VH-VL binders against Stonin-1 (STON1). Designs and how they scored, part 2

Target 1, 134 residues: Stonin-1 (STON1), of Homo sapiens (Human) (q9y6q2r275to408)
Amino acid sequence: GWSFMLRIPEKKNMMSSRQWGPIFLKVLPGGILQMYYEQGLEKPFKEIQLDPYCRLSEPKVENFSVAGKIHTVKIEHVSYTEKRKYHSKTEVVHEPDIEQMLKLGSTSYHDFLDFLTTVEEELMKLPAVSKPKK

## First folded at step 14 (VH-VL; from g43 with heavy chain Y104F)

Design g64
Fold by OpenDDE, fold request of step 16:
Structure g64 (fold): chain C 134 residues (1-134), chain A 121 residues (1-121), chain B 111 residues (1-111)
Amino acid sequence: as target 1 above (134 residues)
Amino acid sequence: EVQLVESGGGLVQPGGSLRLSCAASGFTFSYYYMNWVRQAPGKGLEWVGQIRNKANSYTTHYAESVKGRFTISRDDSKNSLYLQMNSLKTEDTAVYYCARGSFFGYPFDYWGQGTTVTVSS
Amino acid sequence: DIVMTQTPLSLSVTPGQPASISCKSSQSLLHSDGKTYLNWVLQKPGQSPQRLIYEVSNRFSGVPDRFSGSGSGTDFTLKISRVEAEDVGVYYCMQGTYWPTFGQGTKLEIK
């Protein structure tokens, strides 16, 4: 596992400001993300099961402190919705709907890369989305 | 190992000023919210104030009892937390602890040994 | 400010016997996120406060199983199934749902 910063809440709400806080993050086989307030705690405060529609966003480098930068990445869930093309009554376009599940940050580039690699590996191991049998 | 070490305590006259420091080690200091908690002699614990991390713009909050007189600051490059105390009162006499916190109401999971502040004429 | 009221303020317990401390809040400590940020802190004699329980019933690492927390809303309880000599100290409930406030403390002594 790794120490990360987590942004909360997941969705921007007009009523609450988003906050960043420290977590300990584990990735378990099967694509399970466990988040702990601290390493060594018995229970995670949050657990996420990755599915084949999950992806990592493009990693970013953000200004964190005078002395350093923070590497950030989002875990996103991608769903496709059918939208009718404006000029065609019959043409349906599938547009991706991207939902942010988590936003994580690390000042350790090494930890960050290791995390990305681990998550990617787990995502690749997930079963392919079986096309609904028509 | 997480360590918090307070310093700067001492004897001061009413109306005086004092600056406390807390040196942190054993964790990524910049990730965490930091708090000051005090304990008057023979009394219970009282939250003094909090400073959030840089990602939260170093936002500070204070107990009403110290608001306008105390200022919390931090230097992440030095893993240090500070408490500037101005216009000190006799009721400010206490052991002052720095305590590591986090977002939400996650409790103060680590405490320093405290530094004693005595305000007396 | 949220007022936290502990009862009793002191108790003497024979080693091996159970102990129970009550903590009541002036308002519900249920946060909008669905969690209840009620914590227990122990201050042993001559020492700094130390973490014990978080979010009502979760033990921190290293906390013995004999400690348990329960409750909801405004009523909370810390229980020690079998009190040991090392359990002597002052126990504080603390809420973090709002700006932190502590109970008065409960002094646990051994008979």
Scores: ipSAE 0.765, ipTM 0.898, lowest interface PAE 0.6, mean pLDDT 93
Fold by ESMFold2, fold request of step 16:
Structure g64 (fold): chain C 134 residues (1-134), chain A 121 residues (1-121), chain B 111 residues (1-111)
Amino acid sequence: as target 1 above (134 residues)
Amino acid sequence: EVQLVESGGGLVQPGGSLRLSCAASGFTFSYYYMNWVRQAPGKGLEWVGQIRNKANSYTTHYAESVKGRFTISRDDSKNSLYLQMNSLKTEDTAVYYCARGSFFGYPFDYWGQGTTVTVSS
Amino acid sequence: DIVMTQTPLSLSVTPGQPASISCKSSQSLLHSDGKTYLNWVLQKPGQSPQRLIYEVSNRFSGVPDRFSGSGSGTDFTLKISRVEAEDVGVYYCMQGTYWPTFGQGTKLEIK
């Protein structure tokens, strides 16, 4: 597992402020992502089962102060919706809907890369599921 | 293992100043919120203030009893937390603990041994 | 400020007997995220405070099974099923749902 930071709330909300907090992060076989308040606790405070519609966003380098760089990535869930084109009741367009599940950050490039590769490997191993529709 | 070690306590007169330090080890210091908590002789615990992590721009918050007189800072390159205390009053006499914190109400999970500040004539 | 009221303020317990400490908050400690940030801290004689229970009922690593926490809303309880000599000290409840505040402490002594 790895020491990371988690941004909360996971999704932007006009009614609440966001902040970054420390977590200990594990990835289990089968695409199970566990988040602990600290290493060594018996129970995670949050657990997420990844599915094949989950993806890693493009990693970014964010500068929260002059002295430091923070590597960030999002875990996103992609689904598709059908909608009609203007003036065409028979034409259907499938557009992706992207929901942010988590935003994570690390100051250790080694840990960051190790996490990314581990998640990608688990995503590739997931069984196929039916695509959700709205 | 997580360790926190305070230093810089001593005897000071009312109106004086003192700077406390806390040396941290055994964890990624730059990720954590850090707190000062004090305990007056024979009394319970009182939260003094917090400094947030680098990712939250090191923002600070203080108890009303110390606001405007105390300043919390940190140096992540030295794994160190500081408390600058100005305009000290006799009611500031206490053992001062540094305590590791986190976001959203997670408790102070690790505490130092404390350093004693005595404010008297 | 959230006032945390502990009862009793002092108790003496024969080794092997249970102990129970009440903590009441002036407001609900249920956070908008659905969690209740009521915690317990132990200060043994001559020592600094140490972690015991977080989020009402979760023990930190290394905390014996004889410690348990319960409660909701404004009413919380710490129980020790069979008190041992090493459990002597002052127990504080602490809330983190708002800016931190502590109860006044409960001193546990061996009778």
Scores: ipSAE 0.488, ipTM 0.797, lowest interface PAE 2.6, mean pLDDT 87
Fold by OpenDDE, fold request of step 16:
Structure g64 (fold): chain C 134 residues (1-134), chain A 121 residues (1-121), chain B 111 residues (1-111)
Amino acid sequence: as target 1 above (134 residues)
Amino acid sequence: EVQLVESGGGLVQPGGSLRLSCAASGFTFSYYYMNWVRQAPGKGLEWVGQIRNKANSYTTHYAESVKGRFTISRDDSKNSLYLQMNSLKTEDTAVYYCARGSFFGYPFDYWGQGTTVTVSS
Amino acid sequence: DIVMTQTPLSLSVTPGQPASISCKSSQSLLHSDGKTYLNWVLQKPGQSPQRLIYEVSNRFSGVPDRFSGSGSGTDFTLKISRVEAEDVGVYYCMQGTYWPTFGQGTKLEIK
């Protein structure tokens, strides 16, 4: 596992200001993410089972306050929603609906890369994504 | 192993100043919020103030009893937390603890051994 | 500020008997994120405070299962199923939903 920071709350729709908090993050076989308040605790405060529709966002380097940088990545769940084309009553398109499950940050580039690699490997082991029926 | 060690306590006159330090080890110090908590002789625990981590712009908050007199700061490169105490009063006499915390309902999960501050004429 | 009120302020218990401490908050400690940030802290004689319970009912590592926390909203309870000599000390409830505040403390002694 690794020490990370978690962006809280996970959803941006909250009226409260989002903050970064420390966590200990584990990735278990089968694509299970466990988040602990502290390393050594018996139970995670949050557990996420990755599915074939989950993906890693593009990693970013964000400002870490006034000085310094933090490496960030989002775990996203991708679904498709039906949308009618503008000026068409009959034409329907399916657009990706991206839901942010969590946003993670690390000041350790090494730990960050190791995490990304680990998650990517677990995602690849998951069953193939079924195509939505037209 | 998480360890917090306070220092800088001593005897000071009313109106005087004192600077406390807390040395942290055994964890990624820069990730965590840090707090000062004090305990007057024979009394309960009182939260003094908090400093957030760098990701949260080192924002500080203080108890009303010390606001305007105390200043919390930190040096992540030295894994150190500080409490600058000015305009000290007799009621500030206490054991001062540094305590690790976060924005989770997980504050004060680790405490130092404390350093004693005595304000007396 | 949130006022935390503990009862009783002192408790004498025969070893092996249960103990119960109540903590009431002046307003609900339910946070908008759905969690209740109520902790219990123990300070043994001559020692620094130490973590005991977090988020109402979760034991920290190393805390015996004799300790249990419960409650919601504004009413919380710490229970010790079988008090032992090592349990002597002052127990504090503490809320972290708002700016941290402590209860007055409950002194647990052995008869």
Scores: ipSAE 0.559, ipTM 0.850, lowest interface PAE 1.1, mean pLDDT 92

## First folded at step 15 (VH-VL; from g64 with heavy chain S102T)

Design g65
Fold by OpenDDE, fold request of step 16:
Structure g65 (fold): chain C 134 residues (1-134), chain A 121 residues (1-121), chain B 111 residues (1-111)
Amino acid sequence: as target 1 above (134 residues)
Amino acid sequence: EVQLVESGGGLVQPGGSLRLSCAASGFTFSYYYMNWVRQAPGKGLEWVGQIRNKANSYTTHYAESVKGRFTISRDDSKNSLYLQMNSLKTEDTAVYYCARGTFFGYPFDYWGQGTTVTVSS
Amino acid sequence: DIVMTQTPLSLSVTPGQPASISCKSSQSLLHSDGKTYLNWVLQKPGQSPQRLIYEVSNRFSGVPDRFSGSGSGTDFTLKISRVEAEDVGVYYCMQGTYWPTFGQGTKLEIK
């Protein structure tokens, strides 16, 4: 596992209320992410089972408000929703609906890369994505 | 192993100043919020203040009892937490603990052994 | 500030008997994220405070299963099923939903 910072709350509500908090993160076989308040605790405070619709966002380097850099990545769940074309009553399109499951940050580039690699490997082992019904 | 070691305590006159230090080890110090908690002789625990991590702009919050007199700071490069105490009062006499926190709800998972501050004429 | 009220303030227990400590908050400790940030801290004689329970009912590592926490909203309880000599000390409830505040403490002694 690795020490990470987690964006809290995980889902966007009021941007001004979101904070970064420390966690200990484990990735288990089968694509299971376990988050602990600290290393050594018996139970994770949060567990996420990755599915074939999950993906990693583009990794970013973000500036701290004061100084320094943090490497960030999001775990996203991608689904498709039916949308009607503008000015059309009959034409529908399926657009990706991206839901952020969590946002992680690390000041250790090495740990960050190891995490990304590990998650990608687990995602590749998951069953293929079923085609949306037309 | 997580370790917090306070230092800088001593005897000071009312109106005087004192600076406490807390040396942290055994964890990624820069990720964590840090707190000061004090305990007057024979009394309960009182939260003094908090400093957040760099990702949260090192924002600080203080108990009303010390606001305007105490300042919390940190040096992540030295794994150190500080408490600058000015305009000390007799009621500030206490054992001062350094306590590690994560965020709201998980503020004090590890404590130091404390350092004693005595404010007396 | 959130006021935390503990009862009783002192408790004398025969070894092997159960103990119960109540903690009440001046307002609900349910956070908007759905969690309740109520912790219990133990300070043994001559020692620094140590973590015991977090989020109402979760034991920290190394905490015996004799200790259990329960409650919701504004009413919380710490229970010790079988008190041992090593359990002597002052117990504090602490809320972290808002800026941290402690209860007055409950002194547990052995008869």
Scores: ipSAE 0.644, ipTM 0.869, lowest interface PAE 0.9, mean pLDDT 92
Fold by OpenDDE, fold request of step 16:
Structure g65 (fold): chain C 134 residues (1-134), chain A 121 residues (1-121), chain B 111 residues (1-111)
Amino acid sequence: as target 1 above (134 residues)
Amino acid sequence: EVQLVESGGGLVQPGGSLRLSCAASGFTFSYYYMNWVRQAPGKGLEWVGQIRNKANSYTTHYAESVKGRFTISRDDSKNSLYLQMNSLKTEDTAVYYCARGTFFGYPFDYWGQGTTVTVSS
Amino acid sequence: DIVMTQTPLSLSVTPGQPASISCKSSQSLLHSDGKTYLNWVLQKPGQSPQRLIYEVSNRFSGVPDRFSGSGSGTDFTLKISRVEAEDVGVYYCMQGTYWPTFGQGTKLEIK
């Protein structure tokens, strides 16, 4: 596991200021993310099961402190919604609906990369979304 | 190992000023919210104030009892937390603890040994 | 400010016997995020406060399983199944749902 910063709350609410807090993050086989307030705690305060529709956002570097920059990444859930084209009665376009599940940050580039690699590996191991049998 | 070490306590007259320091080690200081908590002699614990991390713009909050008189600051490069106390009152006499917090709602997972402040004529 | 009320304020227990401390809040400690930020802190004689329980019922690392927390809303309880000599000290409930406030403390002594 790694020490990370977590953005809370997960969803942007205009009424609440989002905060960053430290967590200990574990990635378990099967694509399970466990978040702890501190390393060594018995129970995670949050657990997320990654599914085949989950993806990592483009990593970013943000200004964090005098001590350096913070590397950030989002875990996103992608769903496709059918939208009718504005000028066509018959043409439907599938647009991705991206939902942010988590935003994570690390001042350790090494930890950050290791995390990304780990998550990507787990995502690849997830069963492919079987096309609904028509 | 997480360590918090307070310093700067002493004897001061009413109306005087004092600056406390807390040296942190054993963790990424810049990630954490930091708090001051005090304990008057023979009394319970009282939250004094909090300073958030840089990601949260170093936002500070204070108990009403110290608001306008006390200022919390931090230097992440030095892993240090500070409490500037002005216009001290006799009721400010206490052991002052620095306490680590992870985020709002989860404070005080680690405490320092405390430093004693005595306000007396 | 949220008022935290502990009962009893003092408790004398024979080693090996159970102990129970009650903590009541002036309003519900249920946070909008669905969590209840009620913690228990122990201050042993001559020592700094130390973490014991977080979010009502979760033990911090290193806390013996003889300690248990329970409750919801405004009523909370800390239980020690078998009190040991090392458990002597002052126990505080604290809420973090709002700006932190502490109970008065409960002094636990050994008979």
Scores: ipSAE 0.543, ipTM 0.846, lowest interface PAE 1.2, mean pLDDT 92
Fold by OpenDDE, fold request of step 16:
Structure g65 (fold): chain C 134 residues (1-134), chain A 121 residues (1-121), chain B 111 residues (1-111)
Amino acid sequence: as target 1 above (134 residues)
Amino acid sequence: EVQLVESGGGLVQPGGSLRLSCAASGFTFSYYYMNWVRQAPGKGLEWVGQIRNKANSYTTHYAESVKGRFTISRDDSKNSLYLQMNSLKTEDTAVYYCARGTFFGYPFDYWGQGTTVTVSS
Amino acid sequence: DIVMTQTPLSLSVTPGQPASISCKSSQSLLHSDGKTYLNWVLQKPGQSPQRLIYEVSNRFSGVPDRFSGSGSGTDFTLKISRVEAEDVGVYYCMQGTYWPTFGQGTKLEIK
């Protein structure tokens, strides 16, 4: 596992400012992400099962402060929703719906890369989404 | 192992100033919020203030009882937390603890041994 | 500020017997994120405060299972199923839903 900072809340809301907080993150076989308040705790405060529709966003370097940088990545869930155009009864457009599951940050480039690699490996091991039978 | 060690306590006259330090080790100090909590002799615990991490621009918050007189700062490169106390009053007499916190409900999961501040004429 | 009220302020317990401490908040401690940030802290004689329970009912690492926390909203309880000599000290409830405030403390002694 690795020490990370987690962006909270996960979803932007108008009621509260988002902030960064410390977590301990583990990736288990099968693509399970476990987040702990502290290393050594028995139970994670959050667990996420990755599915074949999950992806890593493009890693970024963001301003951590006036003089600092942080490596950030998002875990996203991509789904396709059928949208009917307002003026067309017959035209159906499939638009990707991207949901941010979590945003992680690390000041350790090594840990960050190791995490990315680990998650990518687990994603590749997930069963392929059976193509809907035409 | 997580460790917090306070220092800088002592005897000071009313109106005087004192600076406390807290040395942290055993964890990524820069990720965590840090707090000061004090305990007057024979009394309960009182939250003094908090400083957030660098990612949150080192924002600080203080209890009303110390606001305008106390300043919390930190040096992540030295894994150190500070409490500058000015215009000290007799009621500021207490053991001062540094306590590690997270952004989740401000739990204090680790405490130092404390350093004693006595304000007396 | 949120006022935390503990009862009783002191209790004397025979070893092996259960103990219960109540903590009431002046306002609901349910946070908008759905969590309740009520913690319990123990300060043993001559020692620094130490973590015990977080978010109402979760034990920190190393905390014996004889300790349990419960409650919701404004009413919370810490229970010790079988009090031991090592449990002597002052127990504080603490809320972190708002800016941190502590209860008055409950002194637990052994008969």
Scores: ipSAE 0.564, ipTM 0.849, lowest interface PAE 1.0, mean pLDDT 92
Fold by ESMFold2, fold request of step 16:
Structure g65 (fold): chain C 134 residues (1-134), chain A 121 residues (1-121), chain B 111 residues (1-111)
Amino acid sequence: as target 1 above (134 residues)
Amino acid sequence: EVQLVESGGGLVQPGGSLRLSCAASGFTFSYYYMNWVRQAPGKGLEWVGQIRNKANSYTTHYAESVKGRFTISRDDSKNSLYLQMNSLKTEDTAVYYCARGTFFGYPFDYWGQGTTVTVSS
Amino acid sequence: DIVMTQTPLSLSVTPGQPASISCKSSQSLLHSDGKTYLNWVLQKPGQSPQRLIYEVSNRFSGVPDRFSGSGSGTDFTLKISRVEAEDVGVYYCMQGTYWPTFGQGTKLEIK
């Protein structure tokens, strides 16, 4: 597991604001992502089951002060919405819908890369969701 | 092992100033929000203020009882938290603890041993 | 600010017997994220405070299962099913839904 920072979503309505806070991340076999407030707790405060439509965004480097840089990445869920072309009754265009699941950050490039690699490996192992066996 | 060690307490006259330090070890200090909490003799706990982490631009927040008189700062390169106390009052007499926090809502999970500040003539 | 009121302020318990501490907040502690940030902290004699329970009912690692928390809205309870000598100290409830405030403390003593 790894020490990371989690971004709390903005636009909350009760004494909330955008903030980043430390978490302890684990990735379990089968694409299960667990987030703990600290290492050693019995129960994660959040758990996400990855599926084949999940992806990592392009990593970014964000600057917050003279004191340093933060490597950030999002975990996104991608689906395709079928839409008709403008003024067409029969032509169909598949348009991506991207939903942000998490935004994560680390000041350690080593831990950041190790996490990205681990998630990509688990994503590659996930079974096809829609294909029937028989 | 998470360790927090306060220092800098002592006897100060009303209107005086004092600077407290908290040395941190055993965790990635730059990720955490850091807090000061105090306990007057024979009394309960009172939150003094918080400084947020690098990712949140080191913003600070203070209890109304100390706002304008106390300043929280940190030096992530030294794993250190500071409390500058100015215009001290007798009501500021307390044991001062540094306490580690995460993001808003989660409790103070590790506390130091405390350092005693006495404000009297 | 959010006032946290604890009852009783002190209690004396025979070892092996249960104990119960009430904590009431001046307004709901339900956060907009759906969580309730009501926590419990123990200060043993001559020691600094230590963590006990977070988010109403979750024990920190190393906290014995005889400790349990419950409640919602404005009313919360800490229970110790069987008090042991090592449980003596002052128990504080603390809310983190808003800027932090503590209850006044409940001193637990052994008869």
Scores: ipSAE 0.272, ipTM 0.728, lowest interface PAE 4.5, mean pLDDT 85
Fold by ESMFold2, fold request of step 16:
Structure g65 (fold): chain C 134 residues (1-134), chain A 121 residues (1-121), chain B 111 residues (1-111)
Amino acid sequence: as target 1 above (134 residues)
Amino acid sequence: EVQLVESGGGLVQPGGSLRLSCAASGFTFSYYYMNWVRQAPGKGLEWVGQIRNKANSYTTHYAESVKGRFTISRDDSKNSLYLQMNSLKTEDTAVYYCARGTFFGYPFDYWGQGTTVTVSS
Amino acid sequence: DIVMTQTPLSLSVTPGQPASISCKSSQSLLHSDGKTYLNWVLQKPGQSPQRLIYEVSNRFSGVPDRFSGSGSGTDFTLKISRVEAEDVGVYYCMQGTYWPTFGQGTKLEIK
């Protein structure tokens, strides 16, 4: 596991300011991501099951305060929805919907890359999606 | 091992100033919110204030009883937390603890041993 | 500020017997994220405060299972199923849903 920071979206706190908080992060076999307030606790405060529609965003470097760089990444879920492309058109088009599940950050590039590699490996091991039945 | 060690306490006259330090080790200091909590002789615990981490631009928050008189700062390169106390009053007499914060609402998980500030004529 | 009121302020317990401490907040401690940030801290004689329970009912590592927390909204309880000599000290509830405030403390003594 790794010491990381979790971004708390504005709608998830009582203050209008977004904030980052320290967490201890584990990745379990089968693509299970666990977040703990600290190392050594018995129960994670949040757990997500990755599925084949989950992905890592492109990593980014964000500047906070006068001298700080933070390596950040999002875990996203991609889904597709049908819609008609045009009024007179008979064709149906699937458009991707991207939902942010988590935003994570680390000041340690080594830990950041190690985490990314671990998640990518687990994503590659996930069961294949079933094809549409028509 | 997480360790927090306060220093800089002493005897000071009302209206005086004093600066407390907290040396941190055993964790990634720049990730954590840091707090000051005090305990007057024979009394309970009182939160003094918080400084947030680097990712949150080191924003600070203070209890009303100290606002405008106390200033919290930190130096992540030295793993150090500071409390500058100005315009001291006799009611500021207390043991001052630094305490590590891990998340909004999460309790302070590690506390130092405390340093004593006495404000008297 | 959120006022935290503990009862009793002092209790004396025969070893092996249960103890119960109440904590009442002046407002609901339910945060908009669905969590309730009500915590318990113990200060043993001559020592600095130490962590005990977070988010109402979760024990920190090393805290014996004879300690349990419960409650919701504004009413919370810490229970010790069998008091032992090492449990003496002052127990504080502390809320973190808003800027932190502590209860006035409950001193637990052995008879």
Scores: ipSAE 0.265, ipTM 0.715, lowest interface PAE 4.7, mean pLDDT 85

Design g65
Fold by ESMFold2, fold request of step 16:
Structure g65 (fold): chain C 134 residues (1-134), chain A 121 residues (1-121), chain B 111 residues (1-111)
Amino acid sequence: as target 1 above (134 residues)
Amino acid sequence: EVQLVESGGGLVQPGGSLRLSCAASGFTFSYYYMNWVRQAPGKGLEWVGQIRNKANSYTTHYAESVKGRFTISRDDSKNSLYLQMNSLKTEDTAVYYCARGTFFGYPFDYWGQGTTVTVSS
Amino acid sequence: DIVMTQTPLSLSVTPGQPASISCKSSQSLLHSDGKTYLNWVLQKPGQSPQRLIYEVSNRFSGVPDRFSGSGSGTDFTLKISRVEAEDVGVYYCMQGTYWPTFGQGTKLEIK
């Protein structure tokens, strides 16, 4: 497992800013991502079952000061919404809807890459399924 | 192992100033919110204030009882938390603890041993 | 500020017997994220405060299973099923749904 930061909203519908806080991450076989407030707790406070429609966003470097950098990544879920093409009665296009599941950050590039690699490996092991519809 | 060690306490006159320090070790200090909590003699615990982590731009928040008089700062390169206390009052007499925090809402999981501040004529 | 009221402020318990501490908040502690940030802290004699329970009912690592928390809204309870000598100290409830406030503390003694 790894020490990361998780971005969460501070308050619903009255948010002035969102917060980053430390978590301990585990990735279990079968694509199960567990988030703990700290290492060694009995229960994760959040658990996500990845499926083949989950993806990692392009990693970013977010600067918060001259000397400070945070490597960030999102875990996203992709689904498709059916839409008709302009001037076609029968042509249909499946347009992707992307939902952000998590936004994660680390100041340790090595831990960051190790986590990304581990998640990508678990995603490759997941069984193939049909693309979801909304 | 997580360690927090406070220092800088002492006797001071009303209206005076003190600066407390908290040395941290055993964890990635820059990830954590850091808090000051105090305990007046024979009394319970009172949260004093919080400084958030680098990812939250080091924003600070204070209890109303100390707002405008106390300033929390940190130096992540030294793994250190500070409390500058100005315009001290007798009611500020307490043991001051630094405490490690995380998200807004999650409790303080590690505490230092405390440093004593006495404000008296 | 959210006022946290503990009852009783002091209790004496025969070893092996249960203990129960009540904590009431002046306002609901249910956060907009669906969680209730009601926590318990123990300060043993001669020691710094230490973590006990988070989010109403979850024990921190190393906390014995004889400690349990319950409640919702504004009414919360900490129970010790069989009090041991090492449980002596002052117990504080604390809310983190808003900027933190603590109860007055409950001193537990062995009789």
Scores: ipSAE 0.384, ipTM 0.770, lowest interface PAE 3.3, mean pLDDT 86

